# VH-VL binders against Coiled-coil-helix-coiled-coil-helix domain-containing protein 7 (CHCHD7), part 9

Target 1, 85 residues: Coiled-coil-helix-coiled-coil-helix domain-containing protein 7 (CHCHD7), of Homo sapiens (Human) (q9buk0)
Amino acid sequence: MPSVTQRLRDPDINPCLSESDASTRCLDENNYDRERCSTYFLRYKNCRRFWNSIVMQRRKNGVKPFMPTAAERDEILRAVGNMPY

## First folded at step 20 (VH-VL)

Design y1 (from v2 with heavy chain S31N)
Fold by ESMFold2, fold request of step 23:
Structure y1 (fold): chain C 85 residues (1-85), chain A 120 residues (1-120), chain B 111 residues (1-111)
Amino acid sequence: as target 1 above (85 residues)
Amino acid sequence: EVQLVESGAEVKKPGSSVKVSCKASGGTFSNYAISWVRQAPGQGPEWMGMIIPIFGKAKYAQKFQGRVTITADDFAGTVYMELSSLRSEDTAMYYCARDDWSKWYYFDVWGKGTTVTVSS
Amino acid sequence: QSVLTQPPSVSAAPGQKVTISCSGSSSNIGNNYVNWYQQLPGTAPKLLIYDNNKRPSGIPDRFSGSKSGTSATLGITGLQTGDEANYYCGTWDRSLYAGVVFGGGTKLTVL
């Protein structure tokens, strides 16, 4: 079974990896001043909200896997047009 | 109501290490950072560091850098703190405490604490 | 030894008002929000005031907080015997090795 670090970094499990990396980079660059990073935090939260709604829809429709794979998420984002988060 | 529960009390020898866990009722820390704060007898609280479990990201107080490691399993809703090279001055109550990782640093929930005693 | 300085103790009779001071520097109190924690004997700290002057749900309005310059103040009016506790200020310190810092605590005794 993969480690906690491997699971956090698995793009098929973590749909918001880029947004979490942006948030942690902001924290490192700003000496953990959270006020300076609020826009990155909001992007991360919006990302999680968006993919949770997709998971809920896929559960309702019986589409597996419920969390789309990284490749499936690329297709969904392409179909949406503008980045939703 | 949210509760934080630390693992049981520890008695340790100088030079050894201790690992304490912190678990939330309700299972996960997705909105929270978890800090470890200790309090020696008769003294004020002392922040040791924190982790944001969803990011797997920890920050340590300068005093403890190199001796403390804070890790998390956000999937299991558990945070760990390991303090190495123990000395008598490390005898204290150890608390886990949470804050919203996206807001100003204030601890809205504290665990009941666990005692670590370092003696010869 | 504590980064933030508080008086070691304060006392007053029931019904009176007390204030508890917390002194720091520009890297902490001067440029960051201050929080206050109440620690009743034998218990963990409890959040009393956050973001300088805000009360969590369940904290009565006879507890108040304020900040001026590099100093913060906790006010308690209508003092009750159940208010006997240690009180700690805490805030973020923005120095190079940034982190949370606390005062050494003030023991409040109700005469």
Scores: ipSAE 0.755, ipTM 0.902, lowest interface PAE 0.8, mean pLDDT 90
Fold by ESMFold2, look of step 20:
Structure y1 (fold): chain C 85 residues (1-85), chain A 120 residues (1-120), chain B 111 residues (1-111)
Amino acid sequence: as target 1 above (85 residues)
Amino acid sequence: EVQLVESGAEVKKPGSSVKVSCKASGGTFSNYAISWVRQAPGQGPEWMGMIIPIFGKAKYAQKFQGRVTITADDFAGTVYMELSSLRSEDTAMYYCARDDWSKWYYFDVWGKGTTVTVSS
Amino acid sequence: QSVLTQPPSVSAAPGQKVTISCSGSSSNIGNNYVNWYQQLPGTAPKLLIYDNNKRPSGIPDRFSGSKSGTSATLGITGLQTGDEANYYCGTWDRSLYAGVVFGGGTKLTVL
């Protein structure tokens, strides 16, 4: 099984990789001043909320994998129209 | 009701290492950073460092940089702290404590603590 | 050895009030929110006050907090014997090696 770090970095497993990277960069650049990073944190949280709702719907419908792959997520985002996070 | 539980007490020789784990009883660490804080007998708390498990991102207090490693398995809901090159001054209660990783640094839940005794 | 300075002890009679001070610098208390923790004998610390003056659920309003400049104050009114504990201030320090810092603690005795 892949390491925890490998799983966190896998774009097919982690739908919010770019948002987590932006949050981490903000922390490093601002000496861990979380208040200066609140916009990045909100985008990450909205990203997680959005994809968790998609996972719940796919579980209800029996669609696997429950977390859409990176390619499937691109299609879903195009269908939504506006970036939900 | 959330409770943090550290692994059991340890007795160690000077120069060795100790590794302590921290698990949440009521869920995962998705919204939280986990800090390790120690308290020597009769003294105040001393922050050692933290990790944000969902990011795999750790930050260490300067005093412990190079001796402390904090890691997490966010999928298993467990955080680990390893302290190396142990000295008698490292004898203390060791706590894990959580805060919201996206908000101001305050620890709303503390573990029960575990003792590490370094016999010289 | 503690970064934040607290008096080592304070005391007052049941029913009275007490304040516990916490002194720091511009890199910590002066520019960051201050928190207070209560540690009853033989237990882990417990959050008592966060963000200078906010109480978590279950903390009665006789506990209060404030800050001014580089100092913070914990106020306790209507003292009870069960309030005997060590009290610690804590905050973020924004200096080069940023991190959480604590006071050395204040032992409250209720006589």
Scores: ipSAE 0.742, ipTM 0.899, lowest interface PAE 0.8, mean pLDDT 90

Design y3 (from v2 with heavy chain K103E)
Fold by ESMFold2, fold request of step 23:
Structure y3 (fold): chain C 85 residues (1-85), chain A 120 residues (1-120), chain B 111 residues (1-111)
Amino acid sequence: as target 1 above (85 residues)
Amino acid sequence: EVQLVESGAEVKKPGSSVKVSCKASGGTFSSYAISWVRQAPGQGPEWMGMIIPIFGKAKYAQKFQGRVTITADDFAGTVYMELSSLRSEDTAMYYCARDDWSEWYYFDVWGKGTTVTVSS
Amino acid sequence: QSVLTQPPSVSAAPGQKVTISCSGSSSNIGNNYVNWYQQLPGTAPKLLIYDNNKRPSGIPDRFSGSKSGTSATLGITGLQTGDEANYYCGTWDRSLYAGVVFGGGTKLTVL
């Protein structure tokens, strides 16, 4: 069974790794001042919102896996054109 | 409505470690940071550190650096605090408390608390 | 020995008003919102005032908060015997070892 750390770092499970890393880096650099990191936090929240909507659509349509793999997510983002988060 | 529940009371010998868990009655901690706060008898609260479970990212009070470890299983909705090298001065009520992970700095919900007693 | 300084006790009769002070520094109270917590005997702390002067739902308006400079004040009017509790101020401290700091607490006795 993969550890919690492995699951948080697995790009096939966590679609928002880059946004998470940017957010934690901001916290470290700003002594955990949340107000100074609000833009990074918003990008993370938008990333989570976007991929949850994709999961819900794929679940409705019976497309497996419901959370797209990292490779599938790259294709979805390419097809969208503009970064949605 | 929401409740935080710590694991049961512990009696420990000096030099040992204790690990306490905290679970939300209503699910995961995806919107929250979880702090551990202790309170020795007759004294005020003392912040030990926090974790943001969605990031797996912890921050510790200077006093507890090297003795406390805070971890989370966000998928199970559980946060853990482990305090090592226990001394009699660590006898206290231990609380988990939540705030928003991104926006606000106040503890809107506190657990019921759990007692850790360190004695020979 | 707490980072924030509170009087150890205050007392007043039912129906009266009391204030509880909390003194800190520019790294904490001076540049961060102050929160207040009520701890009734034998219970966990409960949020009473947040962001200096705001009340969560269920907290009556006879509880109030304010901040000036590096000090904060909790005000309680119309004292009731059920208000007997310990009261703690808490805030973020932005110093090098940033984190949450609390006052040592003020025991309110309603005689």
Scores: ipSAE 0.729, ipTM 0.898, lowest interface PAE 0.9, mean pLDDT 90
Fold by OpenDDE, fold request of step 23:
Structure y3 (fold): chain C 85 residues (1-85), chain A 120 residues (1-120), chain B 111 residues (1-111)
Amino acid sequence: as target 1 above (85 residues)
Amino acid sequence: EVQLVESGAEVKKPGSSVKVSCKASGGTFSSYAISWVRQAPGQGPEWMGMIIPIFGKAKYAQKFQGRVTITADDFAGTVYMELSSLRSEDTAMYYCARDDWSEWYYFDVWGKGTTVTVSS
Amino acid sequence: QSVLTQPPSVSAAPGQKVTISCSGSSSNIGNNYVNWYQQLPGTAPKLLIYDNNKRPSGIPDRFSGSKSGTSATLGITGLQTGDEANYYCGTWDRSLYAGVVFGGGTKLTVL
């Protein structure tokens, strides 16, 4: 229903919007020198990995929505005690 | 295993626009960037631009700035390239090519190409 | 005109060794990884060498790559008739107008 661009910018669907923005900003500031943006890329990948694992766990347990809402994600991160990425 | 499937051949008149699609057989481009590279008859490849679908971020070659638009539907596993104000010199084979967006720029998978012919 | 410079053609007999050079500048080959692509007649380019000297899966060790300064070299040993193709070097250019750049291509003829 929503466009891919809209989905990418939806904070309820994309748990790694901040990391995505940081990565793209780095690319712009460094004229797409990917080497200079490796740290940001890693953070994004770790973010996706973490939330994908949460989604899989929720799927196994039948908890919906499978992707936690923004509010739920904040609670999960607080419960973990520190941002893992 | 993974293939890039491009849309069919196009015949266009000067001044018109063409939109070519590139679809990943495996689903999405979550781990990759897609570049468009064209090749005129008897010439070498020419990079036109790229997009990182998961970021919605596109970059264009200076030569095509303002005339090319690259978009993506990552969930549909499809990337598009639209070239406007077509001229005879735009007659070429247009390839989409994949690279890992977190690595340096090497294209490990190529589409079979889409022929675009511009003639009056 | 292409940003990277290659010889227009090379030739050798089967079983022989050939080298294809690719010359650029500090903004491209000098500070970036070089890749090589093989394009058989009537087909799309195929990745042959990446990151100067790495071979993708399925590429035989007859193919090798190297880089020194602002130049790169593709080596092909044990030349086979099936190696007859156009070969292109490619890399990223870190100039003001950054982007992927290619060589003009080298046509390899197996005699």
Scores: ipSAE 0.846, ipTM 0.942, lowest interface PAE 0.6, mean pLDDT 94
Fold by OpenDDE, look of step 20:
Structure y3 (fold): chain C 85 residues (1-85), chain A 120 residues (1-120), chain B 111 residues (1-111)
Amino acid sequence: as target 1 above (85 residues)
Amino acid sequence: EVQLVESGAEVKKPGSSVKVSCKASGGTFSSYAISWVRQAPGQGPEWMGMIIPIFGKAKYAQKFQGRVTITADDFAGTVYMELSSLRSEDTAMYYCARDDWSEWYYFDVWGKGTTVTVSS
Amino acid sequence: QSVLTQPPSVSAAPGQKVTISCSGSSSNIGNNYVNWYQQLPGTAPKLLIYDNNKRPSGIPDRFSGSKSGTSATLGITGLQTGDEANYYCGTWDRSLYAGVVFGGGTKLTVL
């Protein structure tokens, strides 16, 4: 049974680890002055929105796993031409 | 309507630890940070710390640094606060409260509170 | 001992207006949004005002907030018996040990 921390750090489950880390790093560096981290927060939210949309499409089409693996995500991002968020 | 459901009252001996839980009814904490705020009898609220469950990142008030641990299970929609080395001064009502982690620090939803009594 | 300073108590008759002050410093009220919480007897605090002057849904316009410099003020018009409660200001403090800070609270008595 993976711990909560392990699940959050699992790249096959969390597609936005980089954005999450960037957000938390910003919070640490700015002593939790949230307004200074708005750009990072937005990127994280956009990341989550994007991959949630992918998950919904895959669910609709019966494609598993519903959350693409890290490798599959790389392919998807290459297909769209770049990072969409 | 989202509610924060806290665990039951606790009676503890000095030197022991207490762990209080806060569960979001009907959802997760994906859009929120959870703070712990305590209130001793006849006193005002005192912020203890917070966690952003989706990041697994916690921040503590300096006063409680090293003695409080806040953890989260976002998938279960539950946040925990553990306070160690309890003393009589820790007797208080302990609230969990939520705020939008991407906005400024105002608490729009509060739990009903958990009474923690520390006595010999 | 509270970081933010409030008068311990205020009182007025029904229908009257009351104001509750909240004094801080540049590291908190001076540079951050102030929030107000109402705490009825035996209940948890309730958000009354956020971001200096915004009212959450369900809060009547009898309640107002303002901020100037390092001080904030809660205004209550048309005072009702049900307004009898403790009121707390709160904000973020950007000092070395950053965190949420509260006032000591003001007991509002409706005469």
Scores: ipSAE 0.842, ipTM 0.939, lowest interface PAE 0.6, mean pLDDT 94
Fold by ESMFold2, fold request of step 23:
Structure y3 (fold): chain C 85 residues (1-85), chain A 120 residues (1-120), chain B 111 residues (1-111)
Amino acid sequence: as target 1 above (85 residues)
Amino acid sequence: EVQLVESGAEVKKPGSSVKVSCKASGGTFSSYAISWVRQAPGQGPEWMGMIIPIFGKAKYAQKFQGRVTITADDFAGTVYMELSSLRSEDTAMYYCARDDWSEWYYFDVWGKGTTVTVSS
Amino acid sequence: QSVLTQPPSVSAAPGQKVTISCSGSSSNIGNNYVNWYQQLPGTAPKLLIYDNNKRPSGIPDRFSGSKSGTSATLGITGLQTGDEANYYCGTWDRSLYAGVVFGGGTKLTVL
């Protein structure tokens, strides 16, 4: 089984790696002042909410894998037009 | 509603290390940061550091930098604190406590605490 | 030695009012929300007041909090013997070595 670190960095488990990296970078650069990072945190939360809703829809429809592949994620994002997070 | 449970009490010798765990009854820490706070007999609480398990990101109090390591297995809903180079002044009750990882720091849930005793 | 300064003890009779002060600096109390914790004998701390003056569910309104400048105050009215406890203020400190800081605690005795 992959380590906890490997799982946290796996884009097919966490499709929001850019958002999590932006959030932790903000924390480091602002001495953990969460108030200054609230925009980055919101983007991360919105990203997770978006992909969780896609996973739920795919579970309902029997579409596997439930977390879309990288290619499928690109297609989904293009189809929605505006970045949802 | 939610309970935090630390691992059992420890008796340690000076110079050794201790590793304490904290587990949530809810199964994961997805919305939370987990802090470790200790309290020596007759004294106030002392924050040691925290981790944001979803990011695997820890921050330590200056006093403990270099001696404390906080890690998480968010998939197992468990956070660990390891304190090295133990000395008698480290004898205390150790608590895990949670806050929202994205908000201002207040601890809405505390564990019951676990005792670490450092004695020759 | 704690970063935040509280009186070591305070006492009052049942039914009376008491206040507990907490003094800090601009890097902590002055620019961050202050929280208060109650620690009954033999128990873990419990959140009593958060964000300066807000009460979690189950905390009666006879407990109150306020902040002015670099000082915070916990107020308790209608004192009961069950209020005998240690009370701690806590907040974020934004200094170079940022982190959570606490007061040394105030022992409340109800006489």
Scores: ipSAE 0.747, ipTM 0.901, lowest interface PAE 0.8, mean pLDDT 90
Fold by OpenDDE, fold request of step 23:
Formats: C-alpha cells, sequence, structure tokens
Structure y3 (fold): chain C 85 residues (1-85), chain A 120 residues (1-120), chain B 111 residues (1-111)
C-alpha cells in the first residue's frame, strides 16, 4: 500500500502533479500570498476538472483504469491537439 | 452539511506530545486547506498553522515552528496536528477550521474543538 | 497579545445598533481581506463576515462589515438577545512570518 505522499506523487494517479508543484512553489516563493498565485491555482483547477471529466467518461464506458496512465494521458492530450489548461 | 469531526479530549503531562485529528464527514479536502486554531480559556483564537492536503503542503505560525507538525491523509479525509514539548500554557481548546485554499483566508467551517489539558 | 486590536466589550439594548472596531497595520488589514467570527458561549467560532463585507448564507443582513485603511468595522443593527457573544476579527498577515491573525475579541452584551 503506497503512502499518502507516494500516492500524491504517483504520475499514474495524479495527472496534475506539475500543476500542484507549480502552485506550492508559488506559495513558498510568495510567502503564502494566495493573490499572487491565482494563475497557478486556476491551472491546477482546470487540470483537475479536465481529468475528472475523462475519468467520468471512462467510468461510463467501463474503461480501466478509470484514471488514464501517464502514457494514456499523453495520447489523450495529443488527440485533443493541445493541453486544455 | 459538511462537518469537521475532531478527536476526543486529551490530558497530558508537561514535556509530552499530543496528536489531534480532524476528519471531514462528507468527503475529502480537495478544495480546502485545514488550519489549526487554539483558544486558551478566556482568550481569543490563535492560529497555529495550516495544511493543504491535496498538495501535502503545510505552513506553521512562527510561534509554533519546530514544535507543531500538521499532516494529512486526503484520501481518508483526515488532518492531524501534533504538538510536542507540551507546557501548561498549551492548555486550550484546539479547533480545526476549513478554508478554500484558492481563496482568501476565511474559515467557513469549524470543528467542535478538542480540549487539551496539560498538567503535572 | 493579539495582532489585531478590538475593544474588549460593547453593549447596547435590543433593537439598537452597535459597531465593533478592529485595528491593525498595513501588513494585515491594510493589504488583506478582513473576516469576522461570532462565538456564542460554549461553542466554536462561526463565520459571520468574510472578505470585508460579504455574508455567508444564513447570516442576516443586519450584520455588516466594512474596511478602511488599516481598520475594519463590524456593524450589527436590530440587536437581538441572541447576538450576545464574543466577536473576533481575523485576516492574513503578510509580514515576514506570514500567517492568520486574530483580534483579541469583543464581548457584546445585550442589555
Amino acid sequence: as target 1 above (85 residues)
Amino acid sequence: EVQLVESGAEVKKPGSSVKVSCKASGGTFSSYAISWVRQAPGQGPEWMGMIIPIFGKAKYAQKFQGRVTITADDFAGTVYMELSSLRSEDTAMYYCARDDWSEWYYFDVWGKGTTVTVSS
Amino acid sequence: QSVLTQPPSVSAAPGQKVTISCSGSSSNIGNNYVNWYQQLPGTAPKLLIYDNNKRPSGIPDRFSGSKSGTSATLGITGLQTGDEANYYCGTWDRSLYAGVVFGGGTKLTVL
């Protein structure tokens, strides 16, 4: 069983790891002035929203794993033609 | 209605540690940060620190830096606060409080509090 | 000592208006949103006002907040006996050791 930290850092489980890291880095660099990190927060939220929608579609279609693997996510993004967030 | 459920009252000796838990009744903390705020008898609230569970990122008040540790299990919807080297002045009600981590700092949901008593 | 300063107590008769002040500095109230919390006896604090003047759902419009410079004010009109409580202002402090700060609290007594 992976630890909480390991799960958060698992690319196959967390599709928004980069956005998460960017957000936390922003918080650190700005001494937790959230106003200065709004752009990063939005990117993270958009990332989560997008991949949650994909998960929901896969659930409806019975496609597993429900969260696409890192490799599958790359394929999905290529098919879309760009990163939507 | 989302509630923050805190662990039971604690009685501790000076020099020991206490660990209090805060669990969201309705799910995870994906959109929220959890702060710990204590209140000594007859005093106002005092912010101890916060964690953003989805990021695993914690920040502590300077007063408690090095003595407090805040951790989270977002999948279990639980946040923990451990305070070490307890002193009599640490006797207080300890609240967990929720705020949207992407908004300005306001706590819209509070736990009922955990009483921690430190005495010889 | 609390970073934000509030009067220790205020009192008024039912139906009257009261104001509670909260004074800080440029690093906190001056450059951030102020929130107000109501704490009834024996209960946890409850969010009353956020972002200077916004009311959460369920908070009646007889509660109001304002901010000017490095000070904030909570206004309560049509005072009711149920309003007897401690009131705390709070905000984020952008000082070197950033964090949430609170006022010392104001005890409101309904005469």
Scores: ipSAE 0.845, ipTM 0.942, lowest interface PAE 0.6, mean pLDDT 94
Fold by ESMFold2, look of step 21:
Structure y3 (fold): chain C 85 residues (1-85), chain A 120 residues (1-120), chain B 111 residues (1-111)
Amino acid sequence: as target 1 above (85 residues)
Amino acid sequence: EVQLVESGAEVKKPGSSVKVSCKASGGTFSSYAISWVRQAPGQGPEWMGMIIPIFGKAKYAQKFQGRVTITADDFAGTVYMELSSLRSEDTAMYYCARDDWSEWYYFDVWGKGTTVTVSS
Amino acid sequence: QSVLTQPPSVSAAPGQKVTISCSGSSSNIGNNYVNWYQQLPGTAPKLLIYDNNKRPSGIPDRFSGSKSGTSATLGITGLQTGDEANYYCGTWDRSLYAGVVFGGGTKLTVL
């Protein structure tokens, strides 16, 4: 198995990599003042909620992989039209 | 219903390192930051640092910067704290404690604690 | 030693009230929420009060918290023998070396 750091940075495993990077950047830039970062945290949480709902749908329908790959996620987002998070 | 469990007690020699683990009973740390807090005999708690496992992001207290490393194995739901260059004043009870990673800093669940004894 | 200052001990008879003070600075208590933890003998700390004055589920209302300026106070009424414990205040410190800070603890003895 790849290391935890490699998995967190793998775009096929982590659908919210950009949002997590924005959140951690905000924490670093604001000396871990979580209140200043609440908008970034919300965007990350919305991203996770969206993709978790897609995973649940794919599990129900037997579509593999359950977490869409980066390429599949691009297709899903284009089909939605408006950014959901 | 959630419990945090640290690894077993350790006896170490000065100059060595110790690595303590923290696991949640039947779960992961996806909603939490995990802090390490130590308490020397007869003294108050002392925050050492924390990790946000979903981000793989750690922050350390100034006193421990350069001597402590906090990591996560989120696949197994385990957080680790490694303290290097041990000396007798590192003898303490070590706790992991959790808080919501996105909220105000308060610890709603603490582990039972584990002792680390440093003696020659 | 501890960033936040607490009296080392306090004692009172069963049924009485006690208060435990916690003094800090503008970088911690003055601009952040204060929490309180109870540590019974031989056990881990337990959250008692959070966000200055809020009680988690299961904490009776005879425990209360307040904050004024750079000081916080834990109040305990109707003292019981089971309240004998160490009590710690804790908060975030927003200074250059930001982090969680605690008081040194107050040992409560019920006579």
Scores: ipSAE 0.734, ipTM 0.899, lowest interface PAE 0.9, mean pLDDT 90

Design y3 (from v2 with heavy chain K103E)
Fold by OpenDDE, look of step 21:
Structure y3 (fold): chain C 85 residues (1-85), chain A 120 residues (1-120), chain B 111 residues (1-111)
Amino acid sequence: as target 1 above (85 residues)
Amino acid sequence: EVQLVESGAEVKKPGSSVKVSCKASGGTFSSYAISWVRQAPGQGPEWMGMIIPIFGKAKYAQKFQGRVTITADDFAGTVYMELSSLRSEDTAMYYCARDDWSEWYYFDVWGKGTTVTVSS
Amino acid sequence: QSVLTQPPSVSAAPGQKVTISCSGSSSNIGNNYVNWYQQLPGTAPKLLIYDNNKRPSGIPDRFSGSKSGTSATLGITGLQTGDEANYYCGTWDRSLYAGVVFGGGTKLTVL
């Protein structure tokens, strides 16, 4: 079984991996001055909020997998103009 | 109300390791960072380090670098702190405390603490 | 020994006002928000003030915080017997080895 860390790095279940990495890089580069990373944090939060809403819609409609696959996510992003967050 | 539930008291020998757990009751750590803060008898609190579980990112106080390891299981809503090479000076109450990882460093919820006693 | 300096003790009668100072440097209090924690005997610390002067829900307005330069102050008016506790200031330190730092604590005695 994959470790917790591995699960967080799984693109099938974490659609916000890029935003997560950007946030952590910012923390490292700024010696954990959170104020300097607010833009990255917001983008990550928006990413999670967006995909959580998608998951909830799919659950209501009985569409599986509840978290869209990487391919499905690309289609969804294109449909919303590739700038949902 | 969210509570941080810590594991039970520990009695350890010098040179051994201790691993304390901190579990969020009825929730996850998706919105929070978890810090470990210890307090020796009659002393003030001392920050040991923190982890942002959703990022899998930990930061340690320089004093404990190389001797402390903080890990998280967000699915279980649990954070762990392992301190190795224990010495008598490590005898203290060990608290886990949460803060919003996207805000400044203030701890709004604390565990009740885990007593760790190191004695020969 | 603590990075932040507090008076070891303060005392006053019920109904009176007390202030607790917290002195630091430019790397911590000077450039970061200060928080205050109350610790009643035998209990874990409790957040009292955050971001210099903000009160969490449930904290009465007789508790106040302020910051000027590299120092912070906790104010308590209408002192009550239940306020007898240790009080700690805390903040982030932006030194080479960044981290959370605390004061040495102030024991408040209600006479």
Scores: ipSAE 0.842, ipTM 0.939, lowest interface PAE 0.6, mean pLDDT 94
Fold by ESMFold2, fold request of step 23:
Structure y3 (fold): chain C 85 residues (1-85), chain A 120 residues (1-120), chain B 111 residues (1-111)
Amino acid sequence: as target 1 above (85 residues)
Amino acid sequence: EVQLVESGAEVKKPGSSVKVSCKASGGTFSSYAISWVRQAPGQGPEWMGMIIPIFGKAKYAQKFQGRVTITADDFAGTVYMELSSLRSEDTAMYYCARDDWSEWYYFDVWGKGTTVTVSS
Amino acid sequence: QSVLTQPPSVSAAPGQKVTISCSGSSSNIGNNYVNWYQQLPGTAPKLLIYDNNKRPSGIPDRFSGSKSGTSATLGITGLQTGDEANYYCGTWDRSLYAGVVFGGGTKLTVL
């Protein structure tokens, strides 16, 4: 069984890895001052909201895997055009 | 209503370690940071550290650096605290408590607490 | 040990008013919201006041909070025997060793 850390770092499971890394780096650089990091947190939350909506559509339609793989996500983002988060 | 439930009370010998869990009733910790706060008999609360489970990111109070490890399994909705090299002074009630990971620094929900007793 | 300073005890008769002070520094109370927690005998702490002066649902308005400079105050009017408890202030500290800090607590006795 893969560790919790391996699952959090798996690009096929975590679509918002870059946004989470930016958020945690901001916390470290600003001594955990959450207010200074609110823009990064918002981008993370928007990223999660976007991909969760895609997962919900795929679950409804029986498309697996429900979380698109990293390659599938690249295609979806290309099709959208502008970064949605 | 959300409840936080710590694992059962422990009696430990000096020099050993203790690992306590904290589980949310009916949910995950996706919106929260989880802190561990202890309270020795007759004393005020003492913050030990926190974790943001969605990031797997922990921060520790200076006093506990090197002795405490806080981890999370966000898939199981469980947070763990392990305190090593136990001393009699570590005898206390241990609470988990939550705040919003992105916004505020107040604990709106506390667990009921679990006792760790360190004696020879 | 406790970063924030509170008087160790306070007392008053039923129906009277009491205040509980909490003293800190610019790195904590001076630049962060102050919260208050009530701990009834044999129970876990419970949020009583947040963001200096806001009350969670279910907390009556005879509990109040305020902050000035690096000091905060909890006010309790119309004291009841059921208010006997320990009261703790807490806040974020932005100093080099940033984290949550608490007062040592004030034991309220209703005589």
Scores: ipSAE 0.714, ipTM 0.892, lowest interface PAE 0.9, mean pLDDT 90

